# Designs tried in a protein design chat: VHH binders against Arabinogalactan endo-beta-1,4-galactanase (ganB). Part 40

Target 1, 359 residues: Arabinogalactan endo-beta-1,4-galactanase (ganB), of Cellvibrio japonicus (p48841)
Amino acid sequence: NTGVADNTPFYVGADLSYVNEMESCGATYRDQGKKVDPFQLFADKGADLVRVRLWHNATWTKYSDLKDVSKTLKRAKNAGMKTLLDFHYSDTWTDPEKQFIPKAWAHITDTKELAKALYDYTTDTLASLDQQQLLPNLVQVGNETNIEILQAEDTLVHGIPNWQRNATLLNSGVNAVRDYSKKTGKPIQVVLHIAQPENALWWFKQAKENGVIDYDVIGLSYYPQWSEYSLPQLPDAIAELQNTYHKPVMIVETAYPWTLHNFDQAGNVLGEKAVQPEFPASPRGQLTYLLTLTQLVKSAGGMGVIYWEPAWVSTRCRTLWGKGSHWENASFFDATRKNNALPAFLFFKADYQASAQAE
Short names: E, the ipSAE of ESMFold2; O, the ipSAE of OpenDDE; V2, 0.75 times the mean of E and O plus 0.25 times the DockQ between their complexes.

## First folded at step 23 (VHH; framework vhh_gocatamig_d2)

Design ff4 (from ee4 with H31R R97K T99V; at its last look DockQ between E and O 0.62; V2 from the best seeds 0.00; counts 0 for: pae E 3.0 > 2)
Fold by OpenDDE, look of step 23:
Structure ff4 (fold): chain B 359 residues (1-359), chain A 121 residues (1-121)
Amino acid sequence: as target 1 above (359 residues)
Amino acid sequence: EVQLVESGGGLVQPGGSLTLSCAASGFTVDRQRLAWYRQAPGKKRELVAGIYSGGKTYYMDSVKGRFTISRDNAKNSVYLQMNSLRAEDTAVYYCAKEVYSRYGWDTYQHWGQGTLVTVSS
């Protein structure tokens, strides 16, 4: 008994944060050789959740701000999909190695004052989206927050967070979502996100010990290459988390390469080291990985699986790291066939089975 | 600021043993991904051994059974115990904090300055 309600939804979704940027650079997507709207395609293929990242004030890009995020959320909603908003609480990418405070808040040294700023920002963002009828179904408070959030770059600390500070800040975000939901009567589930299952085990323990408890979903990034847990072992970690905290686990980021070929000047993030013995870097291998992973998550009583940026195809434009895509070989679109949809799309509508409860 | 400082390198005879140390600062070694790499003259840098956040270890095939990676949280250090050393183990050894990134381990690491290990009769 995982302690998770029997009627817990199971999402199969995609992070589509890059789509607007890709299209602005001339990217097109195809299904059966015909050009299609990517949001509609994902919906038609069975995706039911779209994850969207939000930066605070990224001056290095014109995307992933509130305006762009609103467009993405609208496209997802219009296609009939649920949405998950991912607050990075940074002007750039956050990950387990960097959680840089927004420049606008860098002068704030008092934890309570900073917590208020975070609370107000979260509230204002939700209010703005709500005014547009784009309120998300789930809100992720922070992104891969393995280390302390809202840190100065020059004094960044890796390892165990200062939980006196960190708990105050995280709870301010959580409280902002809770208060807004309560005020408006519109339900929003709160997600906390940790990279890799082994880290979730210790992080959520410490979080609980320090008063971070009022969230709904444990979000995990899972990449076998960067995890202590092999794919068959993943259910054990999920079960442990769910049994311990009585909250559902969702894989909010994962991916697998359909090829090892590089189609542009940007190096592939997922290379040979990402390839598991059981799943070749092929269209079929990518699909098999996703089917296997998703079934394991479902069997473990998880809440869902979200593929990270399946539409980040190669373009002539530059991202933060260079020209082209670092992820085209892990997309759902075949670069050799004018971005025609790959078999990976089949994982959205596959028949996943819940584990029979031992009566 | 993340800093790694290797020590313990030197000249050793074939069949000998050596323990390399890496003192970390700016982060705690506990629950971090740490690794040892080595680079021989004219060769590419290669992963020798690693330790996961939870303590699981991995080794390159040629050092399995001979080398052991470990960490000491109290000393905030990582170690590489090298036994049964061979001439082919001669290299500069680097301590690394592995960075979780979508861009892989090859490009995202914090490095020490390295320590030279020479295995020669």
Scores: ipSAE 0.447, ipTM 0.776, lowest interface PAE 1.2, mean pLDDT 93
Fold by ESMFold2, look of step 23:
Structure ff4 (fold): chain B 359 residues (1-359), chain A 121 residues (1-121)
Amino acid sequence: as target 1 above (359 residues)
Amino acid sequence: EVQLVESGGGLVQPGGSLTLSCAASGFTVDRQRLAWYRQAPGKKRELVAGIYSGGKTYYMDSVKGRFTISRDNAKNSVYLQMNSLRAEDTAVYYCAKEVYSRYGWDTYQHWGQGTLVTVSS
């Protein structure tokens, strides 16, 4: 009744980093029994943002390099979805336990020289994608950067012993994105990404104290199993972050199992410990978890929810840890029905209510 | 080199108390996810208590109200205060640095060698 309408975009998206590899490994995806292109399926079901990870030069895989990422970005754009590019700044997975410097930069010990390598890599990557009309709408400068980025493997520290170094490197990546956006006149939003809300509350305080300020979005991984914030408590953390830093929060990773059955020899990451009392490990439970989470995020004034790897299904192919997928029980595709779409797809188009406007 | 060394185990009567200590080296305990596990003869290792990076604690149901996990950043140590001990609490107790893994890495946990707690008349 104030005449103020809610015109803030709210994203409902998916990380589809594995799709090209899964298809090369023989996977097909179905909806109502019919084979479909998964990118078009996600778009038709209401997804509006595709997230994709990029590794610098992984030696153990042919995927998640710039060629593979370009293919994913093209498929997402052709289906009409916006894109988020997730720089790991490593030759492998980055997470709270590891942030390994790429082999190509392993000889660089000077922070300013390393910052230049990071800047140039970020700029060159964006320029290459822009040349193909694939410039992403959002960029993550790092992935789950809970610990200091670009560490040497033999001296890894589970922490941030040198925040001055960390801030210099993070700001270098941010500046590369800002400079590219200004030079080209093409807007790009910058995301900084921390796993779990409790860690973000500490990390963003440290980041502000050390001059890491010039970003647009606070990105969180939220997996109830690993967070001290239960789902009902999550809005409290979101509100604290947004009130303190005046940046919207987006959940850039979440997932929930639709079954506890393992369909291959690869052990699944989300097992019995992942199950919450309110949401059984079933197709309905997976959907209800997503509906509940997404409503809570929207009510808290958050920017969106991205599901992690809903298309990472069982195949004949191997990872570093064995044959199969560690995630098929958390995908949106039913392994017992030839990867037919699960009810979880309904979360993209559900009618989520914004916070009630005070009278 | 990440290292965890437990101490403080021993023989105690039912109803008694013990404090277990875990000295950490190669990392700081501040803002780490840490836990105590136990393994009784012939049983699988089970979670007893944990502390999240933000300081929130959690406990298995059978020890809730009797056991308390804490950390001391100055001594780089983790403690388990065990009160009202029962025969069923007899086990080797292990301190662990928990890992976050979503990508299919095998557990990259760091364990101590354990300390034996025996609750017997």
Scores: ipSAE 0.431, ipTM 0.766, lowest interface PAE 3.0, mean pLDDT 91
ESMFold2 (binder alone), look of step 23: mean pLDDT 79; pTM 0.797

Design ff5 (from ee1 with W33Y T99V Y103W; at its last fold request DockQ between E and O 0.50; V2 from the best seeds 0.00; counts 0 for: pae E 3.2 > 2)
Fold by ESMFold2, look of step 23:
Structure ff5 (fold): chain B 359 residues (1-359), chain A 121 residues (1-121)
Amino acid sequence: as target 1 above (359 residues)
Amino acid sequence: EVQLVESGGGLVQPGGSLTLSCAASGFTVDHQYLAWYRQAPGKKRELVAGIYSGGKTYYMDSVKGRFTISRDNAKNSVYLQMNSLRAEDTAVYYCAREVYSRWGYDTYQHWGQGTLVTVSS
């Protein structure tokens, strides 16, 4: 049995949140010229963790709701991979610029009442998945929570002006996961997720000062274009976080373009500015980036690397930003060859060396 | 309401120096991505210098060693120190709060009104 196992010391994974939607839009995925199930392909190539986003009640889409997430989790578990559920606690993407409260909770002004709504939602979601034998191995309490969570859109603040409120809400989500795990005896690791190492260095300091301490994993997005930490410098940030908070660091998002060509009318997020001097925007460059990053993370004592949306391919369907994909040039599938698998898949099974040095 | 107000532009001779200031309101400049752009007559706006949230700075090649971006958290302000000015530096200079993330660049990018710098004999 060569599949992934619960005792793996280091995760190599993928966020596959778009696969069900892409397939409904007519996308096919190929390896060696033959159609494949993408979940089975990732598992066969050595991926051991699937990350999936969940929105609260995003009425503008039919995806990333509990039904779609359940399907994704089932496909991942049937292929033998562990799972990470990424609560956005919003009706749309949350990121460093926006953390909008779900419409269903917009009437709640009292922090304690809002914390209860967040707690109950988290618990009810886990219970529903557990009833289907789809309980995730890891849960993110929020996504890229660089700014205060659950903000009203009309009073958005690009910061955390009320850390007491922020800590109460974050701890409510953490406690919901902890309480569910204790009640059922089923282990779940808790991840707190910040975009870019430089932001995590001060965010986790503020979080500790405000009583947000009961989590298992520091999750980072790492996109070199937007980080002041180059790849060679990234281990320093990982070491500082792990030494200060005694929690392993996982890269829960990264990506790199395999081409600068746009295959549809939708502009790609990762363009020329994303390219690093040592890694050309080519299939080999994408692979070499991933091999280099993953080796550096493992050498620093990190917990793993998750690639963001390697299966978000170009289709005729519309997104929020228009027709097509904004990510097909960062996927693991070659748009010029009917979405045939790219060399980047090799990063899952590469032999990464842990540090031999004593700390 | 987020506002960025530039000042300090003017006429200066080649080889001279000028300090541009940008007063921010509606957010604190601490741990933000901040930048200066410029737009010369008949040209597209271009990035001049930036500062990451953690403090690392970066510059376009033609200004490296001559320009310095900085922030002052106490005054909630961003500065561009421009030395050894050249005629080619003539432009309207804009202060910006950068969105260096996957989504929301055009929605959450904030710009000042600009300040004119003219480098001429």
Scores: ipSAE 0.516, ipTM 0.807, lowest interface PAE 2.4, mean pLDDT 91
Fold by OpenDDE, look of step 23:
Structure ff5 (fold): chain B 359 residues (1-359), chain A 121 residues (1-121)
Amino acid sequence: as target 1 above (359 residues)
Amino acid sequence: EVQLVESGGGLVQPGGSLTLSCAASGFTVDHQYLAWYRQAPGKKRELVAGIYSGGKTYYMDSVKGRFTISRDNAKNSVYLQMNSLRAEDTAVYYCAREVYSRWGYDTYQHWGQGTLVTVSS
């Protein structure tokens, strides 16, 4: 059992990419009935890592650009938390079936030239952040890159990536981070991110076979309703990945609803199908899910758990999909109590145990 | 472009067997979640069987022990073997590729045009 070394840090964190946008729209957050800064709240409650998404040039929004990301990173660091920067390498959301090339790069058809563009963009971004003393601790190269990255929308290829192209592109991002880290002497861990453990098993195998090997962390999105692996089975996948590649696994996205009620006109992404028999859609159910999941990850020797957008509360503003939040019912804030903190916050400071090494 | 084309439907007597085929293009069936759905007249479309990326399968209760979903990577196809067919199995059968998507509220779905299965004496 070539377990990841006992000395691997274990992060319990949150993706807080929406916070600035929510606040700009008048959102407030409370703890024990008192208004609080959400970044400070998460830190005080025990969060030690903040994940932040970055789009290349999203013209449809004024958020998640380098300026907004810098603000978020600053807030996280000021609160004493580590940071993970998530490069989407897109002008919009990337997901397992959508990896659209930035418009600025759409004219580049040569893979080497495109790789250079990606390398330069990554380097320039890191340099800009570093100049502000906001260099992240971890960099995620791509987001849920189940399919080939940097694709034209009209010719999107689904399924197994063209690895000749894909490996070149991914490695250019990885190399950019490595080179910058080396140049500056500032350590940065590289994360590659795949949606769902079952996909990680085949994807990382193929990645390795095609020369994508110089990363530090396997990042996973894990949502039980969309996974082949049930929650109790998740450790098996984690163990397999860690034993195979000798790299720690981190859950970089997960969530659970505290209610099935919809508080706005935006539909809830997590509905009845998200609810597992063991964990009701309640504040207590949400907490117990997180405690269970995080303990399982810890026991399996994982590197951490990040909750996705726990502060995406309902506002009067519009996102890409409409007015309101698609995620307020899975936030850490009680919409029925003026966004007062939910019990879910307790999962950050819970006492998680490492698996007893069989002597 | 992702395409799915079903075949193998037809008229069969109760107790008979059919094998439905779904030929995929634009993606490899390997490491994909694939499913068969059916829609009877006046009824909602329902999931009949699914095969996960790792090979785990799911069946609706009424077809358990009678239907088998499988894939052939070499042929880039998914199949539904239907045995001991019943009148209530009469429906248009659709094959689908489904991929996790948070923003789809469930999954990205690709569908075929369907193939009609009629079970009648």
Scores: ipSAE 0.578, ipTM 0.833, lowest interface PAE 1.0, mean pLDDT 94
ESMFold2 (binder alone), look of step 23: mean pLDDT 80; pTM 0.802
ESMFold2, fold request of step 24: ipSAE 0.391, 0.395, 0.338; ipTM 0.745, 0.739, 0.719
ESMFold2 (binder alone), fold request of step 24: mean pLDDT 81, 81, 81; pTM 0.809, 0.811, 0.812
OpenDDE, fold request of step 24: ipSAE 0.492, 0.514, 0.538; ipTM 0.801, 0.808, 0.819

Design ff6 (from ee1 with W33F T99V; at its last look DockQ between E and O 0.53; V2 from the best seeds 0.00; counts 0 for: pae E 8.9 > 2)
Fold by ESMFold2, look of step 23:
Structure ff6 (fold): chain B 359 residues (1-359), chain A 121 residues (1-121)
Amino acid sequence: as target 1 above (359 residues)
Amino acid sequence: EVQLVESGGGLVQPGGSLTLSCAASGFTVDHQFLAWYRQAPGKKRELVAGIYSGGKTYYMDSVKGRFTISRDNAKNSVYLQMNSLRAEDTAVYYCAREVYSRYGYDTYQHWGQGTLVTVSS
């Protein structure tokens, strides 16, 4: 039902959270054989939104902290792109299987005290970024919050056993963003992010019933391999969400392999099972997937598409999970050609037709 | 704390039917990927059937049309209906919950103790 088409931009963006780390690990990025700055490359190819994750205090890495995020936001802004800040509210990855409370907050058992810690952290983060003229245009309050947020690791529940607690904590983050925006007069859109459309249909119903309503954007991860919605069926889920909650839907994560070859010791997440019948695992198939997805999202009245980690290339650096990248076959850079840009970059500037209902 | 308990195995003649049950505790079966695996003597454990969080199902080719996986959220249980059983279906069947990491970190599975299905005259 809602969503003023002429007043709401349609974003084509990239999550570039790994770029600073990859460059520190010796990675270079090329276009037509020449070294380029990746942020400038994405902007030149037509990307208009950079997403970046923030961890609270991840002691196992020196990246995705406020200093690293500030560098990413500055690089994105200097290249002329808007930004989306993705709070994980954890010291590590958050996803449908885990939402671990940061160690700094592990002693807090009272929900209102925990909500205050979350509020203050969100506010302090935004204030610090604003001081640097890096205030993001959009903020995610959580990442793939399919299960209850801020759980203790040793008592994790794969679900939301206490929606009152979950709603209090989510609303605390939302209110922190709203209050900051109101105090400063600087607009920030709030995103709530759920992995896969079928899960969002259930989650947003529960969220509404429990008083989580004051957000602007429904953010979805869409990976066809793990969704009950095939690509042709995705518009149905988007329409249901938008008609029910009167919020635009944005795909905040997607990816598609350009090859099934593994270029390092780290196994790739998107393998043979990720391949859809219509799109071979090839450079052209990756591009065609993105063109098709983006057109379907725009036709459904959605707000945009963000590709996840197109710059997470192979290096000799090690994480806790292995040496190299688990994603180089889904990047926009050809590992066989010194990370030269792949055809997938063309999806940013393609001419996508607006839906008849939106315009 | 997390526990999966399979039951319903036994000796069946070729062409017969069995229903395997998996009772879960320590987690809820809804909104989870749950699967049945089997392991015949001397072979690797193989995925037989799975049910995704929203109810979509998967079957290995050799069991399509003969086996049906289902979930009962009220009983916190998963079932495998096995029809038209063949000697090649003889195996220990395991109920499993798969934890899958999209970000390239930890993947692991929770397993039951298994229930033996023997298809023999």
Scores: ipSAE 0.012, ipTM 0.344, lowest interface PAE 8.9, mean pLDDT 88
Fold by OpenDDE, look of step 23:
Order: C-alpha cells, then structure tokens, then sequence
Structure ff6 (fold): chain B 359 residues (1-359), chain A 121 residues (1-121)
C-alpha cells in the first residue's frame, strides 16, 4: 500500500525555463533535421507537463521574471501541456545550501510580516497569471528548500531549519495557493520540493512535526551522483515517503549526460562522476537511464518525472556563470548535429507499468 | 558561519591505530554529508570516507575494513577511526561538509584546516 490514490496521474515532463533565453541568443532546435518549436516538439513527443522557474526580482537577468514566465506558460499551454510553476522566493537561484531572501523583503525582520509579504506575492502572481488564463496546474512553494527559506546572505543558517520561523513562512505560501484556488474554484496542487530522497525523509518528518502538512505532492530532485540512494534503491525511499505521508512523490528534477564532451567555454556540471555503471554517457545511455528511472518511479506509485532543462543548449550568450551552457551535454539536443533531437525524447511516450499490488 | 576543526593527528607506527575528530559549528552534523579527505605530499587530495545524510557510508578501496567514519550528533562531530595504519596512509587529513547543488559538491564545500597523520617506524 503506497497510500496514494489509484487514479493519481503520472506526469512525464520537462523544465523549459531556459528556452526563451536560448532562442533569444539564436538557439534553434531540430527534429529529423528540420527546425521546430521546442514546446511543440516536447508536446508532440509525449511530454505532458512543463515546469517553469520564477524569480522574485532578479536584476542580473531579464528572464524568469513574471513576464518571461508568462510567455513560457503560454507556450506550454498552447502546445496542450499542463504546467508547474516553481516559486524560488529569491532574486537568484535557490538550492539546498542557498535560500536568499529577496532584496525587497530584506528589511523585514518580523516573521509574521514576512509571511504576509510572501503570501501577498504568491497571491498577486497567481492572480496575474489567472488574468491571462495561464494559471498553473501545480505550484511549487519554494525550490529545494532543504534549509530555512528567505534568509539573509550574511546570516545564512545551514542544516536543520528554525522551524518556528520556517513553518510559518512555508505555510504562508501554501495558504496563498489554497486560498486562491478556493476563491476562484480553480484547482491547484501544492508541491514541496526537497533535494535528494535521503533528505526528504528527515525534512518532511520535521515539517510534519512543525505543522507543515497541507501540501499535495512531495517533489524530489534526484541525481544518483549526489544521493545516498542508488537508482535501484530509489523506490524504497519513494515508498517510505508515500506510506508515511500518504502523498504522491514526483521527481521534479533529474538529468543524465548523453556525452562527456564539452562544446563551449562553460564547464559541464554532469561529468564523468555522473556516469553510472549501467548507463554510459551516450544518447542510448541517457535514454535507458530515463526509461529505468521513470519505470521505477511508476512502479513505486509515484506521480511523475520531470527532466531539468533539456533545452539548455549551447549559445554565444552568457548566463550567470559564463558564456555557453553548463548543461548542453545533458540536453535532449545533439550539439554535433545542429541541436537535432536525441533518443532521450522517447522516454515521454514509453509504456510504463504500475506495480501489481494485491488489494 | 560554518567551521570545521580537525584534531587527533600525529605520529604512529605501522599497524597502529588513530582516531581523528572533527568538531563542527554553524551547522548540525545530523542529516549532513560529511567526509574525510587526505592529501599526501605531491599527490592530489582524495576522498577517504564519507557518511551520507541517512547514515550510509563510503570508503575508498584501500581503506575498506581498516577505517570507519562516524558522527556524534550530541557532540556535533565526525570521526575517522583508522586501524592497521600503513606508511601509504601518511597525509594531511581534512574534514569536509558537502552539500548538493546542480553544480555538485565542489560548489558548496566547507573544509577544516587539516591534521597531519604520519605513519612511520
């Protein structure tokens, strides 16, 4: 018994947050040698969910703001895909070690006041999108929130969050989504996101103990290279989470390299250390990893798998870290063939089977 | 501020034992990935042992069965028990905290100052 409803959907999707930026830099995408719209391509290949990153007020970039996010959401919806909006609640990238408070809120020291700011921001964002008929199907409240959210850089606390503060803040985001959904009658599922399954086990336990319970989906980043759980062991963690909290688990970030070659000045994030013994760094290896992972998640009763930034191809432009892509070797596009679609696209329409459970 | 302070290094004879300690501050050792590295003269720094958030451990092949990594949450410390020490184990040993990011542990690593272990007759 996974504790998850039998009619739980199973998403196979992609985070396409970088696509607008890549195209602005001259990136083109191809299928069978022909130029294509990447959103339509993903949809045609079987993707049914697009994840989109949102920063609060990033001044270092003109992308991933509400305007850019609206474009991305529109492109996804026009292609017939559902959407997941990812609130970073930061002016820059958030990750398990970095959760910087937006500059606009940095002066707020009172937790209740800060919670209100977060609530209002979330509500206003959803309202703006709704006005455009771009309301997402899922909202991720925070991104890889392993540590306490909305922290000042100079006083960043690592490790176990101050849950008195953290629970208030997280619940304000959750409540904003719940209240908006209720007010409008439009359903939105709430996702909480933790990096790696081993961390989800302790984090969600503590979250529950401190009153963070009103979410719908457990979101996980999963990279075998950085996880206590090997790929065959991943179902155990998923099962434990689902059996404990009676909520579905979804992999909201994962990736695998199709090559170890570097095509630009930006170093590859996924290198030799990312390569698992069973899956070579090749187009076929990338596909087989995804097929295996997704089947394991499906068998465990999970809610889906989202590939992180499969369209972050190499361009002449600069991102936060330098010129080019740090991820082109893990994209779904072959840099050696003018970004022609790789076999990885086949994982969207593969025939995944649910585990036969005795009722 | 994250800080790691190693201790317990010294001179030991081949076949001897030594326990290294790493006192952590600025974070709780519980639910963290912690590791011991070592660097011998003229060699690259190498991962010796690691302990994952859930308690799973990793060891390099040459120290398996001889070294044991552990943590004490109450003392907010990580340890490396080294038995059956060999001359080739001579190195500066470093305690490290590593946190996952999209760019790997290299992006978010905290190191101690190191402690010298010398194995010699």
Amino acid sequence: as target 1 above (359 residues)
Amino acid sequence: EVQLVESGGGLVQPGGSLTLSCAASGFTVDHQFLAWYRQAPGKKRELVAGIYSGGKTYYMDSVKGRFTISRDNAKNSVYLQMNSLRAEDTAVYYCAREVYSRYGYDTYQHWGQGTLVTVSS
Scores: ipSAE 0.560, ipTM 0.826, lowest interface PAE 1.1, mean pLDDT 94
ESMFold2 (binder alone), look of step 23: mean pLDDT 80; pTM 0.801

